VH-VL binders against Uncharacterized protein ycf53 (ycf53). Designs and how they scored, part 4

Target 1, 237 residues: Uncharacterized protein ycf53 (ycf53), of Cyanidium caldarium (Red alga) (o19887)
Amino acid sequence: MNRIRFISLILNLDSCDSNIQEYSRLAYVHDLNKLMDENFVSLLLIILKLAKNSKRLQPTYHNVYLFNLLKSYALSEIDGYVLGHFSRGFVNTLMHYKNAQYETLESLLSANNFFEANKFTQQILLELAGEQSKQRNWMYFTDVHSINHQSVSDLNHLWELYSQGNFGFSIQKRIWISVNKNWKKFWKKIGWINSNSKWLKYPGEFMWAVNAPPGHLPLFNQLRGVYVLEFIFDYYL

## First folded at step 11 (VH-VL; from q5 with heavy chain S52I)

Design r1
Fold by ESMFold2, fold request of step 12:
Structure r1 (fold): chain C 237 residues (1-237), chain A 120 residues (1-120), chain B 107 residues (1-107)
Amino acid sequence: as target 1 above (237 residues)
Amino acid sequence: QVQLVQSGAEVKKPGASVKVSCETSGYTFTSYGISWVRQAPGHGLEWMGWIIAYFGDTNYAQKLQGRVTMTTDTSTSTAYMELRSLRSDDTAVYYCARDEWFGESDFDYWGQGTLVTVSS
Amino acid sequence: DIQMTQSPSSVSASVGDRVTITCRASQGISSWLAWFQHKPGKAPKLLIYSASSLQSGVPSRFSGSGSGTDFTLTISSLQPEDFATYYCQQYNRYPLTFGQGTRLEIK
């Protein structure tokens, strides 16, 4: 497959793709790391500029990964373009998210700062749940009803995109369903309890990288039971 | 207004058991955990373990595994720590402390301490 | 288990002095370290968390620093109410462990 067609596929320039083809593209994106040189990077930047100017660019697992890979090359032309056209963040720019806090969340996720991204996610959820939850610094079970549905969806979308589909409430829900909604099995699968069913010590025993178990992040404090997380899974996702 | 009030001092013989209570008030008991920490005379603080009030899940320090049991009674908002097969080196002041698992203030409120003396 | 070693074991100082207490972990704990003050007949009191963050209501004369294995608690101008035993405590992993304590005595 020639380079131009491969890049067009990865940037999702042709039209809406099937989910199976999307996962196949992810496998090919990992091969990009082996092909990257300055000429290939320059070509990718040109195609990205053309895709953005066409107004048809939508964020996907592939092009978020590609965008971050381009940024990691630290070429002055790339840095200049990013500052000029994506200062709010790649996904925020393309999706025009309304909550300004999501720019900060995207910045943390794009930098692979999953520890701070997790903390900031908890702060966003508390603010969305209302003044009482913010003052208490945790969400009472009835406060979850006040959260805007789109805000949860947008927050989850950022986590999925910047973790190559490994993290997010939606991934957690899928795993939860796969164990017939058994909470103990769920916690073990996502790595919140260890093989001896003992809760991990926050923050040092949790994993803050994309190679963590699927669904490991964002964390959700289980001291207060499962109601809030179950409500998010059942009604917001 | 959060208060943790512990049971009074105990004197026990080696081989006996002791059960220290920690009655809480001023907060929703099932929304937090309770840690137990002890201090032997002339020694520093030693973490014994904790219990999640909502689920009853526990995590004990390995050196105490098999001798310690932590429980709660949600109807009275009270946590309990039982230490079995007492030895003279279990003589200590035992503290309960409120534990916020994800909090930056893990031990934000403490009980007044309970002296347990183990002597023949 | 992560062993926490404090130094010195005790220190005598005058009111107004600057006092420094050190704590060393047997393995890296990043910044997951707390400092506690413990007075006779009282429960321990949290002073510093995350190695350097001051707990609410604690006087600003207390400060903490360090990361990895080496940590420091500093009292910039000792007050009469500061005589106590001070403990560092790691919370990087279970079991939670404390240093052996540093007894601060007012001259």
Scores: ipSAE 0.622, ipTM 0.825, lowest interface PAE 1.7, mean pLDDT 85
Fold by ESMFold2, look of step 11:
Structure r1 (fold): chain C 237 residues (1-237), chain A 120 residues (1-120), chain B 107 residues (1-107)
Amino acid sequence: as target 1 above (237 residues)
Amino acid sequence: QVQLVQSGAEVKKPGASVKVSCETSGYTFTSYGISWVRQAPGHGLEWMGWIIAYFGDTNYAQKLQGRVTMTTDTSTSTAYMELRSLRSDDTAVYYCARDEWFGESDFDYWGQGTLVTVSS
Amino acid sequence: DIQMTQSPSSVSASVGDRVTITCRASQGISSWLAWFQHKPGKAPKLLIYSASSLQSGVPSRFSGSGSGTDFTLTISSLQPEDFATYYCQQYNRYPLTFGQGTRLEIK
């Protein structure tokens, strides 16, 4: 790995690329440490700022991962004004999300804090569904109609990017369709019920890591039926 | 507001069955689960299992597998717990409790309890 | 199954005393522990959830702490209405399990 290749990977302007897997993280960490000096970090941050300002930089599975590695390496030496340009988070900055809560969600996801990211996602959805849903602390089935499409798309985008495509409502929808919309098969495939078709106990029996079954997160409470999740799958994705 | 009212005390012989009812009011029955918990004289609380009102799905404590059945009747907002092949050590006060499952807390509302005595 | 062990088994105390009850889980349960108060002839009453969160309507003299395997319930300045049996309960994994109880009695 050389510096030009690293720049090409982080700037992957042509990219929706499905080739990054968990095994490549060791390669990126090793190569990053060998490539990083003060001059290269400064150059890379300038390139990222220019790409951001030109609107050519789009978040992808691999550049989200590489940016997090860069941030973890050079935090003490990074020029404050360049990090300030991404202070709201890499994805939030590039996508210009309007809801300030998505900055908190991105921070939790970037830290691999999937438990708190899941809780925060539930809180965001309740607030979007209206005051009654927030006060009740759960969503009555008709409340889902109050949630705007873009808010769901933005939530899903963050979950996909920070899980390397393993999590998100879109991944869940894909799996749900793959089992001919059979809810029991879907729940088993994403790991919400066990091999004996018994519901797992929240929160300790769920997996809060990126190596969980595809579609495992975010959780959505099925105690009150499938209507809300089905509506999200059918109309918001 | 929220209320869980259980059926009255029962006296049974070993080998018989008992079915305790838990009639709910003041909330949407199909939006919650119902857990059953018992307390034998001189003992602590023991979780027996629970049922999801919406789907009828159950999860029973392993010690009671094969002897317990939990059901619901949505039209009357009532949960039922049937314990079969009764033994003297099944003598206890049986409670139903409302269960959120995904909530930060369990068992926020309880029934008044039903004493079941198993004696010859 | 996760075993929950309480200590002490009973406490004799006077009104105004500070009382501490300990609960230990046989394996880690993070913060997914509740405390219940149980009086003769009444249903159990939830006091504390998530190890340290006070249930609505419960007096502030009740507090909980701990995480992992070791948890405590504290009653500051005991009141006459507080004489009861107290149970810890884990809700991290099935089966849900309770401690054996701690009786708080009048000295």
Scores: ipSAE 0.589, ipTM 0.801, lowest interface PAE 1.8, mean pLDDT 85
Fold by ESMFold2, fold request of step 12:
Structure r1 (fold): chain C 237 residues (1-237), chain A 120 residues (1-120), chain B 107 residues (1-107)
Amino acid sequence: as target 1 above (237 residues)
Amino acid sequence: QVQLVQSGAEVKKPGASVKVSCETSGYTFTSYGISWVRQAPGHGLEWMGWIIAYFGDTNYAQKLQGRVTMTTDTSTSTAYMELRSLRSDDTAVYYCARDEWFGESDFDYWGQGTLVTVSS
Amino acid sequence: DIQMTQSPSSVSASVGDRVTITCRASQGISSWLAWFQHKPGKAPKLLIYSASSLQSGVPSRFSGSGSGTDFTLTISSLQPEDFATYYCQQYNRYPLTFGQGTRLEIK
């Protein structure tokens, strides 16, 4: 990758949704390290701020990843000032999500803290389902009807963006459909049960990294049946 | 108000089978799993396996594969553990415990225990 | 299977003493370890989960520490009701396994 390609990807000027699947994370990072110096980092942050102000920037798999990398190289006072304009989180700033909890979720996802992001996602869903679900710490099957469609869509969007399209309810739904809505095949394909059809032990047998099977995260507790997840797939996605 | 009440003590001969019951109350039975744990005299605790009440799916300790069957009856909110081909080293106190797949802690509520004695 | 090894096998101590019990896993289990207290004629009782988190209703004199393979349960000032057998238990992966136990007795 060269600087022109980097600028094109971070500004969403090139269609590359499928291309990221063909590069290893480390190879991508290695290329970017070769391009980075202090002046390029500062220039690119300024370009991002200007693109944000012009309303022409939409979040993509590539630009959330590249923005995170840029932050790790940003050491100057000017860099800090420009980054302050994204203090709510890159995606939250661009999309103006209304739920303040999504700032915390984005912070966890951007830090690759998928374990805590998963726990926080469970908490958000319980709160969206109503006070009784929050107090019980689990969702009665009819409580799912109280969840706002847009809130699920926004939650899913954050997971997709910060996982390079590997995680989210939408990816899970796609896989579920690909196995003719067969739950056992679905669970096996996303890695919730092993090759012997035995449930994995939470949390230690799950994978908390972007290289997990497609659809592995966020987890959704199946002890209480499939109704809630099926409803989310059928009616909210 | 969560309560797990187990069946009474049993005395069995080698080669027989035993079935221990665990009747639950004070919570939604099909929203949790049930684990079985035993303790032989002079020994520590040994996890035997668990069952998901909603689906009936089980996971047994490999040592007990082929000898143990765990079941549930959702109409009575009761879990069962059957151990077959009993040997003298199966003498133990058998416990049921409530289990949560995504819990930060397993085994939050326990039954009182059932002594099973295997003697000739 | 992950083997859990406790030390010591027994401890004699007096009320007011500080007691430390250790637990070693045969492979890394991150922080997915619990401590249980078990008294004769009663079911085991959860004390500590996630290596260091105190279960609700458990006195603050109990504490846990460690990660990876080496873990410690500490009772800072023994009370008469603390004389029991203590077990560590890993929940990193199936099968769930317990340590062999540490019996805490009155001196």
Scores: ipSAE 0.564, ipTM 0.797, lowest interface PAE 2.0, mean pLDDT 86
Fold by OpenDDE, fold request of step 12:
Formats: sequence, structure tokens, C-alpha cells
Structure r1 (fold): chain C 237 residues (1-237), chain A 120 residues (1-120), chain B 107 residues (1-107)
Amino acid sequence: as target 1 above (237 residues)
Amino acid sequence: QVQLVQSGAEVKKPGASVKVSCETSGYTFTSYGISWVRQAPGHGLEWMGWIIAYFGDTNYAQKLQGRVTMTTDTSTSTAYMELRSLRSDDTAVYYCARDEWFGESDFDYWGQGTLVTVSS
Amino acid sequence: DIQMTQSPSSVSASVGDRVTITCRASQGISSWLAWFQHKPGKAPKLLIYSASSLQSGVPSRFSGSGSGTDFTLTISSLQPEDFATYYCQQYNRYPLTFGQGTRLEIK
């Protein structure tokens, strides 16, 4: 990808996602690091501002990555802009998510703290399932039906965006379908079961980084049955 | 109240097999796993492996591979541990314990232990 | 495998004493360490999980600390019922492994 093409993506004038293989998206996006210099950073900030002001800025994989990358430069101008316009988080601001907990989740994901993001995600789901689920720290299959559809969609969207399409329920669903909805094959494919067909030990044997296998996160407890996850796949995505 | 009740003491000869049971109550059996731990006389605690009650999937300690089989009966909420080709060094107290795959408080409940003596 | 090493292997103490037992992991296990109390003829009892979380029903005189590779179990004021063998356990990765144990005996 060249600088001009990247700019076009920011302005939503073009889409490169269709030209990228599903599981190579992360590597492709990371190539943007090679394009970065001080002048380009300044230009990107200007373009970001213009895109924001014109309401053309979209929460895409590239834009999420760009935003985090820009923040990493720790320039006063960037910090000031972020504080003024994206204090709730980049995606939360653009998507206007209603659940305040999603700000915390986005913060964790933005920091690549996938372990804590995963834990927090489970808590969010329990809360969404209802007070009883939250109190017992266990979501029954009957409880999952009460979860708001948009809430799950938003949750999934955050995971997908901040993993550059590597993580999230939607990614898991695609993989699940690709293995003909065979759970054992699915677990193996996403790395919850190793090559010897043994379940990984939580958490030390799991990969809590973006380079984990597609669909690796979020981790969903399967010991209590597959019905909850199946329901999420079938009805919330 | 969560309870794990194990079968009684066993005396076996070398080469024989032993099967210890662990009957559980007070919680949803299929929502957890069961780990087995043993203690030989004069030694510490040794993890033998575990089984997921819901799926029956297992993970055994490498040194016991081929000799140990863990199973569950969901209808009776009972876990079983079979150890084959018994040797004198298998003499130990064997414990079952409730285990979690996704959790922070593993081994929060234990059986009372089962003494298995292997002698000629 | 992750090797767990406790220190000391045995300790003699009196009622009312402060007792500290250490456990070292051969590699980082974050906070995924548990402490167990084991008395003869009884099942092991979980005291501490997640390195520092006190199990329900366990007296507050027991405390755990540490992260990464070095961990400690502390009994602030030893009681008669505390004389037993104590084990640390890592449950971060398979196989699960225990320390060799620390025997706490009466002086």
C-alpha cells in the first residue's frame, strides 16, 4: 500500500479490504508503519481532522490502526486533538455506543491488553444477560436470549476492529462455518485445543496478542456447553 | 454444599489395575472438570491429569500416559480414575478435586482421598 | 514443565510466631499460583488462589503475595491448627505442578 491509497481509505474513497486475504489483513495493515515519517504524520493528522469534521471518518481497521499509531507518537498536537474529540475512544466516539463499559473495553483493546479485554468481555456479557447471571457469575443458555442484539454486535465490532479482523465472534463464526460447524475442528482451528487434541490451559497457554490464530479471542467458556456460543453465532451475528 | 466422596481403600498386586471413583454433589457436575492428584508416602502432591466432565476430554501427566484413564458418568455425577499396570511406586493416596478450565479458583474442593497400596 | 521450588522444606515454629514460606517458579506464571494446606489423613485445603486471594472460610492470618516467579505465603500469628504441610501450585500451564512442600512443625 502506498500513502495515497491509504489516504483514500481514510476518506472512504476506496476500499482495499476486498483485495486482502482474510488472514493476511493484519500483516497488510502493519505495512503502514513503513510509510510513517514526521511529515506524513502531520499530513495524516490534518486529513484525520478533515475527515472527522466532514463526518466522513469511518471506524475501519485501517483508521483504528492509524489512530492508535498516531497516538503512539505522543505529540502535543495529537494528544490535544484526541482529548478534545476522542476522549471516549475512537470507535466509541464514531459509533456512539451506549454502554459506558465499552469505553473501558476499547481502552483495553487499544492497549493490546487482550487478556484483560477478554475478562472484561465476559463480565459485560454476564451483565447483559441479566442480574441473575451476573450474581452467579454464570450465564445460562436461557439467559443469553435476553441479551440485547446491538450490544453483542457492538462488542463484536470492537474486538474485530482492534484486532484488524483477527478476533471477534464474527470471525469465530466464519471459522466455525468453514469447518462445517464441527466444534472440535473449530476449537482446534482457533487454537483452544492444541495439535494433540488437548485443551489449552487458561491462561498461560493462550496467546494474548494480535498474532494469535484467527478467532482465538475472545475466549468463551465451553465447559458449560456450546449452546450459548452457538446462539451468539446464529442470532447475534 | 459441594462434596466429593471417593471410593474406599484398595490393595492391589503389581501389574493389576485399580479404579477409583469420585462422586460429586452440591454443584453442576458438567460445568466443571475433575483433576486427580496423588501423594506417595514421603513425597509431595503430584498432578495426574484432569477430565472435562461435559465433553470427557482429558489431559494426563506425561509420566502416566498409557496407564491412566479418566472417565465421567454424568448421570451419577461421578468421576473415575483407572490406573493400570500398577507398580509399587504407585502406592499413594489418590485425590479428586474440582477443577475449572476458565477460572481463577481451581481445586477449591477435594475428595477425602483413596489409599491405593500396591504390594506383592 | 514449570518447576516449583519451595523454601524452606521444613520449619519449626511456636504458636504466635510469624511464618513465611516462599515458592519460586522456573518461569513466569503471573499470579496463577495457589497455596494448599495438607494435614495427615485429610484432603488438601485451598488457602490462597491467584497468588494473593484468600479462599472463603480461610482465616485472615493467612496471606499470599508475589507475582511472576517469586511468591510467599505468610501466617501472621501461628495457631495450633496450622501445623501441617503447605504446598504451592502453579496452574498457569499444563502440566499442573506443585512445590515439594513445606512441613511446618511445632517447636
Scores: ipSAE 0.871, ipTM 0.953, lowest interface PAE 0.5, mean pLDDT 92

Design r1
Fold by OpenDDE, look of step 11:
Structure r1 (fold): chain C 237 residues (1-237), chain A 120 residues (1-120), chain B 107 residues (1-107)
Amino acid sequence: as target 1 above (237 residues)
Amino acid sequence: QVQLVQSGAEVKKPGASVKVSCETSGYTFTSYGISWVRQAPGHGLEWMGWIIAYFGDTNYAQKLQGRVTMTTDTSTSTAYMELRSLRSDDTAVYYCARDEWFGESDFDYWGQGTLVTVSS
Amino acid sequence: DIQMTQSPSSVSASVGDRVTITCRASQGISSWLAWFQHKPGKAPKLLIYSASSLQSGVPSRFSGSGSGTDFTLTISSLQPEDFATYYCQQYNRYPLTFGQGTRLEIK
């Protein structure tokens, strides 16, 4: 990858990032890191500003990654720009999410705090499912249909974007289908069950980083059955 | 009200097997797991393993691998722990406790304990 | 396996005393530590979970603190019913493991 391609991604001139395979994505991210120096960061900030102003900036894997990279340099100009234009979060701002909880979720994901992001995701889902689910602290599969379709899509989108396509309901569904919807194979594939067919201990045996297996996050309490996740797969994605 | 009621005390000879039951009520049995913990006289608490009621999947302490079998009967909301090839150091009070795979407050309810004595 | 080490193994105290029990994990367990009270002839009772969260129904004189590898259970003002053996437990990873216990007895 070269800097020209990088710029094309920022300007949303390349829409193929969603179709990149896992290994290629990781390699791509690594190449992006190699392109980053102080001078190039300054240039990328300018391009980001132009893209934002022209309303061409889209929430893509690469743009989210770039945004986080830019923030990591902790330059006053970047901080000022972020505070002024993306105070609600990069994706929340671009997608105009109305639920304030999604700002919190994005903040957690942006900080690579996948553990708290996972917990918060569960809370959001309970609230979306209704007051009874929230009070019970337990979502039944019959409650799944009460969740707004767009809400689930938005949750999925945040997880995918901040994991470079490694996490999210859509990733899980894809893997689930790839194993002929066999749950045990699915759990093993996404790393909820180890190679010895033993369930991992929450939370210490789970991986709370982007290098976890595809579909590893977010977690669902499968102890109560598989129907909640199944319904999410079938009706919301 | 959540309750776990265990079977009565057992006296066994070395080499024998014992099966302790844990009958549960007051909650959805299949939505949780059951952990087993024992305490030998003069010793502390020792985790033996657990079973997921819904799937029947188990995870046993390595020390007990091959000798312990945990099972559930969903129709009666009862968990069972069988320990085989008993020896004197298996003498202990055995407890069942409600366990949750995804929870932060596991072991919130316990059985009253079952004394198993292994003596020649 | 994660080894849990409690200190002290035993402690003598009087009613009204402040009592502190410590637990150390052989490796980091974040906040996934529980404290149990165990009286003879009774089932263990959960007191604290997630290192510092008080279990429902447990008196406020009990408190937990710590993270990583070092944890503390504190009884602010010891009551007669508090004399028992206390155990810490890590539930971060399998196998679940307990401390060796701390016996709290009357002075």
Scores: ipSAE 0.845, ipTM 0.938, lowest interface PAE 0.5, mean pLDDT 91
Fold by OpenDDE, fold request of step 12:
Structure r1 (fold): chain C 237 residues (1-237), chain A 120 residues (1-120), chain B 107 residues (1-107)
Amino acid sequence: as target 1 above (237 residues)
Amino acid sequence: QVQLVQSGAEVKKPGASVKVSCETSGYTFTSYGISWVRQAPGHGLEWMGWIIAYFGDTNYAQKLQGRVTMTTDTSTSTAYMELRSLRSDDTAVYYCARDEWFGESDFDYWGQGTLVTVSS
Amino acid sequence: DIQMTQSPSSVSASVGDRVTITCRASQGISSWLAWFQHKPGKAPKLLIYSASSLQSGVPSRFSGSGSGTDFTLTISSLQPEDFATYYCQQYNRYPLTFGQGTRLEIK
């Protein structure tokens, strides 16, 4: 990828988010990093500002990554702009999410704190399922029906965007379908069960980074049944 | 209230097998797992392995691989631990404990223990 | 495997004393550390989970602290019923492992 192509993606003139090969995803990210220098950073900031102002800025894998990358430079100009225009989070701002919990989740995801993001996601889901579920810290299968569809979609979107398409319910569903909805094969494919067919120990044996297997996150307690996750796959995505 | 009730004491000869039961009540058996822990005389606690009640999947301590088998009966909410090829050093009190995959407070409930004595 | 090492192996104390037991993990386990009390002829009893969370029904004189590799169990004012053996346990990774135990005896 070259700088022109990257700019094109930012301006939503073209997109390859869905076409990024798994084996080259990390290399792609690395290539993006190689394009960065002081002058280009300044240019990208200008383009970001223009794109936002013209309402052309889209929440894509590239733009989410770029935004985080720009923030990592810790330049006063960038920090000031972010604070002024994206204080609620990049995706939250662009998608106009209204739930404050999604701001927190995005903050965790943007910090690559997938462990806490996972925990917080579970809490959000419990709350969405109802106050009773939240109080008992357990979502029953019967409770999942009450969850707002858009809320689950938004959760999935955040996970997908900040993982460059590696994590999220939609990714899990895709993998689940690819193994003919066989749960054991699914768990093994997403790395919840290791190559020796042993369940990983939470949390130390799980990978809390973007280089984890596709669909690795978010986690669901499958010991309490597969029906909740199945329902999410079938009806919320 | 959550309860785990184990079978009674066993006396076995070397080379024999023992099967200890752990009957549970007061909670949804199939939503948790069962870990087994033993304590030999004069020694500390040793984790033997665990089983997921619903799926029957297990993970055993390497030391016991090939000699231990954990099973569950969901209809009776009972877990079983079989130890084969018994040796003198298997003499211990064996405990079952409630366990879970995502647990922050694992082993919150225990059985009363089962003494297994292996002697010639 | 993660080795858990407790200190001391035994301690003599009197009723009313403040007692501190330490546990060290051979590698980082974050806060996934539990403390158990074990009395002869009884089942082990969970006291502390997540390094510092008090299990329901456990007296407040028990407290846990630490993270990473170094952990401590503290009994602020020892009671007669507290004389027992105490074990730390990591449950961050399989296999689950216990410390060798600390025997708390009457002075």
Scores: ipSAE 0.875, ipTM 0.955, lowest interface PAE 0.5, mean pLDDT 92

